# Ledger of designs, part 30: VH-VL binders against o46895

Target 1, 223 residues: o46895
Amino acid sequence: MGSNKIKNLVQYEIQDFVSLNKMDTKSHDSLNLNVSKKSRYLLHRVLTNQLINNRSGNACTKTRSEVEGGGKKPWKQKGTGNARAGSSNSPLWKGGGVTFGPKPRTFSNKTNKKERLLALTTALYLKSNNTKVINLDNLDFTNLKTRDLVIKCSNLIENYKKDQKILFVAEPTASGLWRYVKNISNVDLIYTTGLDLKKILQAHHIIFTCKALNDVKEVFNEQ
Below, E stands for the ipSAE of ESMFold2; O stands for the ipSAE of OpenDDE; V2 stands for 0.75 times the mean of E and O plus 0.25 times the DockQ between their complexes.

## First folded at step 11 (VH-VL; framework fv_izeltabart)

Design k5 (at its last look DockQ between E and O 0.09; V2 from the best seeds 0.00; counts 0 for: pae O 7.6 > 2, placed apart)
Fold by ESMFold2, look of step 11:
Structure k5 (fold): chain C 223 residues (1-223), chain A 125 residues (1-125), chain B 111 residues (1-111)
Amino acid sequence: as target 1 above (223 residues)
Amino acid sequence: EVQLVESGGGLVKPGGSLRLSCAASGFTFSDYYMHWVRQAPGKGLEWVGEIYSSGSWTDYNEKFKSRFTISLDNSKNTLYLQMGSLRAEDTAVYYCARESFTLEDWGPYDYFDYWGQGTTVTVSS
Amino acid sequence: DIVMTQSPDSLAVSLGERATISCKASQSVDTSGSSYMNWYQQKPGQPPKLLIYDASNRATGIPARFSGSGSGTDFTLTISSLEPEDFATYYCQQSSDWPYTFGQGTKLEIK
């Protein structure tokens, strides 16, 4: 789907998180985002693969469509290559098994990386009207209370509703923010070293730090 | 309960303009792709275009792109179709429709699970 | 644009009988093992109503007498035992490529 992409410029107003005023000599920063023309197909394919990988390593991630008595399963999972045939996919294969053998897997990882990056940039573009950029330079984490963080988020986000999910995207060195975010059920944090497509799409609002925005420019430049 | 109600149709002379509205209720409007589909009298259905309800994405049947603009107002949960340079062949019932896919749930996509009742546009001399 | 051709244009069928409606796409609507073909029912003066998505999956609340089948370019909607409320116009719609396109419709009438 890399053949079916277009670049889009997205501008963000930068706000100081403490005062919510403009403080930069430039009032905006921007991303050039590749956007897939078949975004729903791409997003569904990449998210399905992410969910399957998480399930094999951990307990199954519960989706809204999988709640008891309240939803239906995603129907498109049938088209993503899920195993449906009988027992031919047994994990105990003889004759050149994957365990303890030198097998080149770099090709598969590189292909998935490019698709995952396109999905991430596509998702960020689709969420761009609900994305804000903040400057943390004046924030004193030693005096910040959890209630203050909630209030500041509600002031930052126009028409904020308590049932909406907020996702912070921060640079790896922003350790102080995690202490407060972890205590708030509708607020989550990811770092630029671990961008997560599922969390980006589940968020109603996304808040980048200025440094995180610069970090993702480097990540997305590889496309 | 999901509801979609179109309005703003009427009689317009060729070359004129008209704006259609679609008021949405019963769901989180900003999570969905919304579509316009039209149906000329005695004819089949024709896809006009789509918008992601945050407003960040639009796409159009190329046939209409130069004359029609899809927009929205999230504060009113309302979808719009601005039609310009209207022609007699634009005479149709115009429906708004909700796509099943959301970015939050990743459900089945590319089909329209809810439709409004339609609003009629007549373009004649 | 993918052209969707339905057959027949009109079909007269008695109550309790089986009806079949064909839809042919000008090119394959299959991608990655899925068929991107949907079916809608429309009664006079009403908007379309979703029946079948992705060729064979019934939408919520659609009776089991409706079924869809097919792949590639050739698809079929089947109503196994017609009831009075089933007399309407039926449209197929492809969603594999832009623009989304609909068939011209098949009117199902009481014989």
Scores: ipSAE 0.282, ipTM 0.651, lowest interface PAE 4.7, mean pLDDT 77
Fold by OpenDDE, look of step 11:
Structure k5 (fold): chain C 223 residues (1-223), chain A 125 residues (1-125), chain B 111 residues (1-111)
Amino acid sequence: as target 1 above (223 residues)
Amino acid sequence: EVQLVESGGGLVKPGGSLRLSCAASGFTFSDYYMHWVRQAPGKGLEWVGEIYSSGSWTDYNEKFKSRFTISLDNSKNTLYLQMGSLRAEDTAVYYCARESFTLEDWGPYDYFDYWGQGTTVTVSS
Amino acid sequence: DIVMTQSPDSLAVSLGERATISCKASQSVDTSGSSYMNWYQQKPGQPPKLLIYDASNRATGIPARFSGSGSGTDFTLTISSLEPEDFATYYCQQSSDWPYTFGQGTKLEIK
């Protein structure tokens, strides 16, 4: 990748998720996001590689030797008027094995760590206008209903639409949030340990927890 | 049809300023990186700088960064190169070029697919 | 900056013969499996014209007699059989890193 990168300081307003009010009159946080001209290409490549890597590769067919039965020759070699056949499991027969059929394999396409990070930072930069940062410290997960979460999201996000995808990015310790998010069709949750480029790009809105944002900062500062 | 037409070249004294224009037709700047490339008489090509997305992205050859400014007017579909503190060494034909790319064959790849005819800048006392 | 060095500076070749121009980069211009190397043709009084991109791909409308090869730091432009219209100056250009840089040019002349 080219050495010419631009650091973009993105500022986020922090909101209390319980009250949906600003914690302080002007509580802000910031994130430095690296972007470059080549990032547009990189996004595509990294995404493609991610998709490739996500392939299960479990397609499996049985060869003639793997199909059950077929131990007996169907008929004698000569004198029957039939074509020669050695086994009923021949790929020429209905119910027989498959020749050169798919076998389990691993799909892998390696992506450079720096490229992956640059793609992530670029994606986050592109979504910066649709990104909110929330504080969950005062949120009681024990008394929270899924409906309440939706309402909170609707209040948090300007021009909220039910069909728009919302991505929560949380710290790994925010396990309580998953219980509520999993039941909402248009809301997804990822953790900072597994930032998913595809999900970031697909999201219409991104919601970071304060702790998640800090985790991301640490990762990006290592670049 | 894609067309780039440079203008604004001429004779200028050392220390002077000049603004070059590149009018584009057949496409919109919003989708492309636009570049300035110059060529001194009898010499090779030298990259000056680039612009993208109505000025959201600009980059310059370090040699020109302090003296040259690239801008874009989307309403006029015109690219500009503002040159200041001109020197004799700045005498050249200045080309505007469109950077495009292809996704074919493991792309994308960056290249200059369209060039203007160039405008001549002469810096002389 | 990536320095592009072409060789030779000038080449005299007869019609119908093969011409080969070399371009060497001071560092690799390959990124993520792609070579950001382009070749241009320039005739007097005209702007450069794209010939080859990604080291080996012919641009639209470019005759098959033009071919590019190479990777990393070493690249070659080949004209298999020279036509009268092929006598011009040729430039290699890298777009791997900023600033974009060109070779010094190779003037192809008729022998």
Scores: ipSAE 0.019, ipTM 0.529, lowest interface PAE 7.6, mean pLDDT 86
ESMFold2 (binder alone), look of step 11: mean pLDDT 89; pTM 0.917

## First folded at step 12 (VH-VL; framework fv_izeltabart)

Design m1 (at its last look DockQ between E and O 0.06; V2 from the best seeds 0.00; counts 0 for: pae O 8.5 > 2, placed apart)
Fold by ESMFold2, look of step 12:
Structure m1 (fold): chain C 223 residues (1-223), chain A 125 residues (1-125), chain B 111 residues (1-111)
Amino acid sequence: as target 1 above (223 residues)
Amino acid sequence: EVQLVESGGGLVKPGGSLRLSCAASGFTFDDYYMHWVRQAPGKGLEWVGEIYSSGSWTDYNEKFKSRFTISLDNSKNTLYLQMGSLRAEDTAVYYCARESFTLEDWGPYSYFDYWGQGTTVTVSS
Amino acid sequence: DIVMTQSPDSLAVSLGERATISCKASQSVDYSGSSYMNWYQQKPGQPPKLLIYDASNRATGIPARFSGSGSGTDFTLTISSLEPEDFATYYCQQSSDWPYTFGQGTKLEIK
């Protein structure tokens, strides 16, 4: 899947979340996103791996995933993405040829990480027309109410519908805002230290903070 | 109730242009891949291309890539096929179709679960 | 492009009898335990209708007499006991690689 990539520049205007007016000194930021041409299959494979890892080993150090390949078990029940039944999770699906430690497990971890990063950038590209970037520097959490957050989201998002899912992507130090996000059923958040492919794919709208966008630039430069 | 209704077909001269529309109802495009598929008289089905509902992604059968453009208008829940430099070989019924795969439901299955009735394009003098 | 070849091009079968249609892909359409092979039925003057997805799964509302099987490059659609409404043209379609491609069609006629 990683052999069929295109690189896309996505540019965002930064908005002040408090007022939602443009700042006096207009700012822009951008992401260079690698996108898989076979995105559906990449996204399915990586998301299945995510679900298996979450089920199997929450307390363990996550240096490598072990998965069952599809080549020896070619059939899979429809709608079984979170169940083990001949899934695309096996390292053997992507190939073979390891005989005597010449392909160490460290190399396998990097290959899996490359796939995960490509899936994340692909998903963000597919959602890019529904993605906004905001500046939180002027937000006063002392007087912020849940209803105020809903109003700000409705002003930020053109023709906002209450049944649409909103995902905030924020830096870990922005914990004050996310206390209120938990009270809103159609709003969720992730931190840049834990990008979550499933939540990105499920979101109708994605809202990055400026700092979060900068964090993910560092992560995506590894591609 | 999911419905797809194509329109905009008709008679056009070689070298001309035509825009087809596909009005969707019973669902919104949010998170679907939409497709155009055509069928020449007495012949089989031929995939033309696809668009992801945000408009950020399109892909085409190479046969058409230079002459055809797929677009959409989410405010009108409508898919478009702009056809240029038309040739007699483009004479066909043009269908729009919805793909079962969505990014939210990420499953491994990819098939066309709903089709419109089609609109006929005839390219001749 | 993945070439899809159906056999036969046409088939005459009596009511209540079994019909078998094959589809061969020029390369494997399997991915991660799934076969990206779909079957559609098309009656005159109508758009195609999905019958089978992922080689063997019946679409919603499709009678049990329709079944699909196969993997890799070789696939089969079987209609176990033909009904009058089953006389139509059948297409296989792969969705494993772009462009998506269809077989040439198999016309199922009344014998």
Scores: ipSAE 0.436, ipTM 0.705, lowest interface PAE 2.8, mean pLDDT 77
Fold by OpenDDE, look of step 12:
Structure m1 (fold): chain C 223 residues (1-223), chain A 125 residues (1-125), chain B 111 residues (1-111)
Amino acid sequence: as target 1 above (223 residues)
Amino acid sequence: EVQLVESGGGLVKPGGSLRLSCAASGFTFDDYYMHWVRQAPGKGLEWVGEIYSSGSWTDYNEKFKSRFTISLDNSKNTLYLQMGSLRAEDTAVYYCARESFTLEDWGPYSYFDYWGQGTTVTVSS
Amino acid sequence: DIVMTQSPDSLAVSLGERATISCKASQSVDYSGSSYMNWYQQKPGQPPKLLIYDASNRATGIPARFSGSGSGTDFTLTISSLEPEDFATYYCQQSSDWPYTFGQGTKLEIK
């Protein structure tokens, strides 16, 4: 089971997303995260596997037998002055088949579930200083504009820069948030059901919803 | 050259306390897990506990968790083992050891690469 | 806790002969393709000295006559041809899970 793990308690400040500057709207929560002693290695392996798995593998070339045409010898064997040729579909010819060309294949590489989980928790730990937790309960999505969201993010994140990547982690039911986040170039949204190690690692800032944090707690505590 | 030197061992009565020190030279604790391992006379090795990153992480053998405390002083580059409520069974040579996570070949690997010479603790009435 | 069991407890072998020590773990000590199994040599009055790490890798400065093998739960330390300085107590150790644990030791004696 849990080998080479250390446990870390990370404390988060929870802020009301509507009134970010109100001290009375702030609370605290915590998350227990297992961290690998071999964090770099683990993260690298899991990330690499994730990238490998994301390969489509659809590259396809036609062999000489798959290329349309051919079947007839282009010229007689002797007496033409030309090199010997058996088919117009030969790889030596323009428009011919490709020898040892790419064929569709799967790049699936299985990652241990526990290892993947440990990588995620480790990554979250590494990003803990740049992680904020927000409460969306009082947010009216119907009246929210994308600009307002950006402003709120800028107020939420210290030293906000437009070129820095912000990752929102929300619960699957937070569908309204996607509508506003999708138009912001430096902001991405993932759900707790699809935590992505790559996105976590690439993010400069991570913003959890309270519900998302609870979902993550539940999953991590069960392991 | 990496060197670990234990000190603080001696004779103590049951129920007493003792603080062991391990002075490290040739490296800093910041990048290493440091461990205490003890060996009773004529017996095998027993892991006591570990510490990392100036005390940000500690872990103990459950057997010792209530009585022993491991700490670091980075300014002195010294590892400590505070022992309380000592028992006759605690009589042993206490070693400090450095754990290394080396990235070699198919690593990383975890092993104790450097050990001190040990300090002897004797608990007797 | 992972229990490490060595066999035999003591072994008498002549100079120049082969010595084999076994270590069995109660649980697998493999993790992410590596075996967190180490071997140490201890001489009287001295601290343990690392011999083998990751089940089969010789530590720096360790003679080629020392070799380790195994994976999962079964491991073996082999000394191909014993030298006078090889007579000592040998310990296996796992670093896969806490608490770290050692075997009870195998005392290698001259026959």
Scores: ipSAE 0.013, ipTM 0.529, lowest interface PAE 8.5, mean pLDDT 86
ESMFold2 (binder alone), look of step 12: mean pLDDT 89; pTM 0.917

Design m2 (at its last look DockQ between E and O 0.04; V2 from the best seeds 0.00; counts 0 for: pae O 9.2 > 2, placed apart)
Fold by ESMFold2, look of step 12:
Structure m2 (fold): chain C 223 residues (1-223), chain A 125 residues (1-125), chain B 111 residues (1-111)
Amino acid sequence: as target 1 above (223 residues)
Amino acid sequence: EVQLVESGGGLVKPGGSLRLSCAASGFTFDDYYMHWVRQAPGKGLEWVGEIYPSSGWTDYNEKFKSRFTISLDNSKNTLYLQMGSLRAEDTAVYYCARESFTLEDWGPGSYFDYWGQGTTVTVSS
Amino acid sequence: DIVMTQSPDSLAVSLGERATISCKASQSVDYSGSSYMNWYQQKPGQPPKLLIYDASNRATGIPARFSGSGSGTDFTLTISSLEPEDFATYYCQQSSDWPYTFGQGTKLEIK
């Protein structure tokens, strides 16, 4: 994958979220985004793997003795319980051990991380003309109403259409923003600790906070 | 309804330049890859290149990359092909085409579901 | 570049008969279980018209007499019962790798 990519510098104008109709104090910031030359196929592959792994990859390939270990105190237990140690089913151990090893995805996780990062940067590049960066420093969350937030979003986004999906990308410490965006049906929020390729692709507009942009620079520059 | 209308073709002398336009309507312009495809008289189809309006991403058939530039104007929903250093072998009908792929769909398969009627470029002394 | 080779270059067929057009790619055009091979019809003075996408899927409004098959490097377009409007030039096209490439075309004529 690494030989089939192009580095692109994307520059963003930073807007103060409070004073959108006055751009008297603006600056610029940028991301270096690696873009796959085979972007459509990369995106399809990574999303397909993500959907398959959500069904299968949530499963732990532990032995049956690991399933019943440890922490949970049953008040409702019928008889012997499942998966206790001492099962006479020998093929289950061989199947569980050799077929479904405890962490068979350790190497796959390394390649999936590399491919996942390339897919994220590719997707962000492809949406770069519909991406904005905002500064939230002057926003007073204590008296903000949902209607005020909708108006600010409509002023930030050129030719805003109320049925277009908007995705905020924020730093983990910006939990105050979530309380307000959750009340708006076409607006969603992700944090830089949980970048989600599906949500990025589904969004027509993406809004980074300045702090979120800084968070992802180190992550994206490492690939 | 989806419409793609090319214009700007004509007679040009060798070494000259020409800019073709493709006006798009009836769909959300920045959701789709847009392409130029050409067809020389009596010959088959040849892919020239693509652009993605939401990023300005371009990619070209290497044969044309040094002489042709694809650009756009999102405010007019218009795709452009700037051609320079034209030669007799560039004589062709030039089509714009819409690719079926969108980012919201993520489906496999990339094919040209809508084509314009074409504009003719003739390069002749 | 993936080279697309069609055969035959020209084919004469009687009305109501079956026509078969072959397309061979110089490399596999498969990705993740799908074959990125498309077929277009073109009549004189008109742009190409999509017939088949992803090897075997008929585009909207395309009659059932058109079918596509194949995978990997070998693909076939079949017209099961030829009608007068089917006399045209047919192109295969791969969208698996850049540059996208087309076959040289197959002209279908009335016998």
Scores: ipSAE 0.470, ipTM 0.733, lowest interface PAE 2.7, mean pLDDT 79
Fold by OpenDDE, look of step 12:
Structure m2 (fold): chain C 223 residues (1-223), chain A 125 residues (1-125), chain B 111 residues (1-111)
Amino acid sequence: as target 1 above (223 residues)
Amino acid sequence: EVQLVESGGGLVKPGGSLRLSCAASGFTFDDYYMHWVRQAPGKGLEWVGEIYPSSGWTDYNEKFKSRFTISLDNSKNTLYLQMGSLRAEDTAVYYCARESFTLEDWGPGSYFDYWGQGTTVTVSS
Amino acid sequence: DIVMTQSPDSLAVSLGERATISCKASQSVDYSGSSYMNWYQQKPGQPPKLLIYDASNRATGIPARFSGSGSGTDFTLTISSLEPEDFATYYCQQSSDWPYTFGQGTKLEIK
């Protein structure tokens, strides 16, 4: 895709997730994001491609030759009063094969790496106003209840609504968070190893962990 | 009229440094992306890097990332290429180019619509 | 990196004749029906000049005798009837992915 992009430095406030207070030592972090000037087009294309790639393509019907049975002519060609038939597996018969039915295929469509990356960074930029960064270092996951997580989210996010989608982006080692997030219908969790454009775009609010943000920085800076 | 004028080329010893300039006129940097492209004698074109003047963001060919730096002075409407640790293979004509894209089309490509005349850099002992 | 390979390296053609230059990309430069291929003309001692953008669009001021075609990995620049001023080196360039890359060039010479 053409170089119709700009780079923006997005600054995030870092909040302690336990107290929901701004951290005194590191109150802000930043992320450089490339943004396409044709963001709608880019996002649409990459998203569509992602959706296409997610198709399983495993639909399979059996043709007349693949259906079990047949081989013997059901009746003689003439003198029976029946219609001519060559096989009991004919698509005209109940239980017969399917003509031009679906067969397994791949829907894979290649997308340029830079285009995918640009789409992700663009999406993150567009969601920057609804993105929070939290520090989980002091969070005890052992005694955390799902309800507590919801309360914390409600306090963290301005104008929180239960029907709004919240996307947590965490480092892969933040396995404890999954235990609580999985039970909340409007909250999803992805890891930095699997940033998903669709989920980012669907999210009303995005919550990064500090470590996740750093991971993303490394990935983006390497490009 | 859009015009790009490169300068700063010359003879430099291996290991030396050189700063090239590209003075732009007839347009403002903020609306475009600026690039450096070089051409070794008798060879093809090689992309060096780019800068987005509106943000100051830069990107480089990996080959040059450690040695070359692109910058600009908006007040002078001038683009710069700082080259360090120059090698004989860096001998080339260096062009500055403006990158544009079509805004009216869906899925617009980008292209270099204006080029400078180039400035010659010779690295020799 | 996407490698661009032009063919031939040099082409001798007479005035008034048709010239065809091929450019092959190591991977597709298409996405969703768009081809991100550009063509440039370079004369000795001059910078490259844009001829074609997005595979088939003529740049402003470029004569109608220049045309581009192709998709995916295979692209062609065609000059329908060569004029004296058309003898130059031609480069293809992809803008599909970074780094931007150019073909090695095709020198069009008078036969």
Scores: ipSAE 0.012, ipTM 0.515, lowest interface PAE 9.2, mean pLDDT 86
ESMFold2 (binder alone), look of step 12: mean pLDDT 89; pTM 0.923

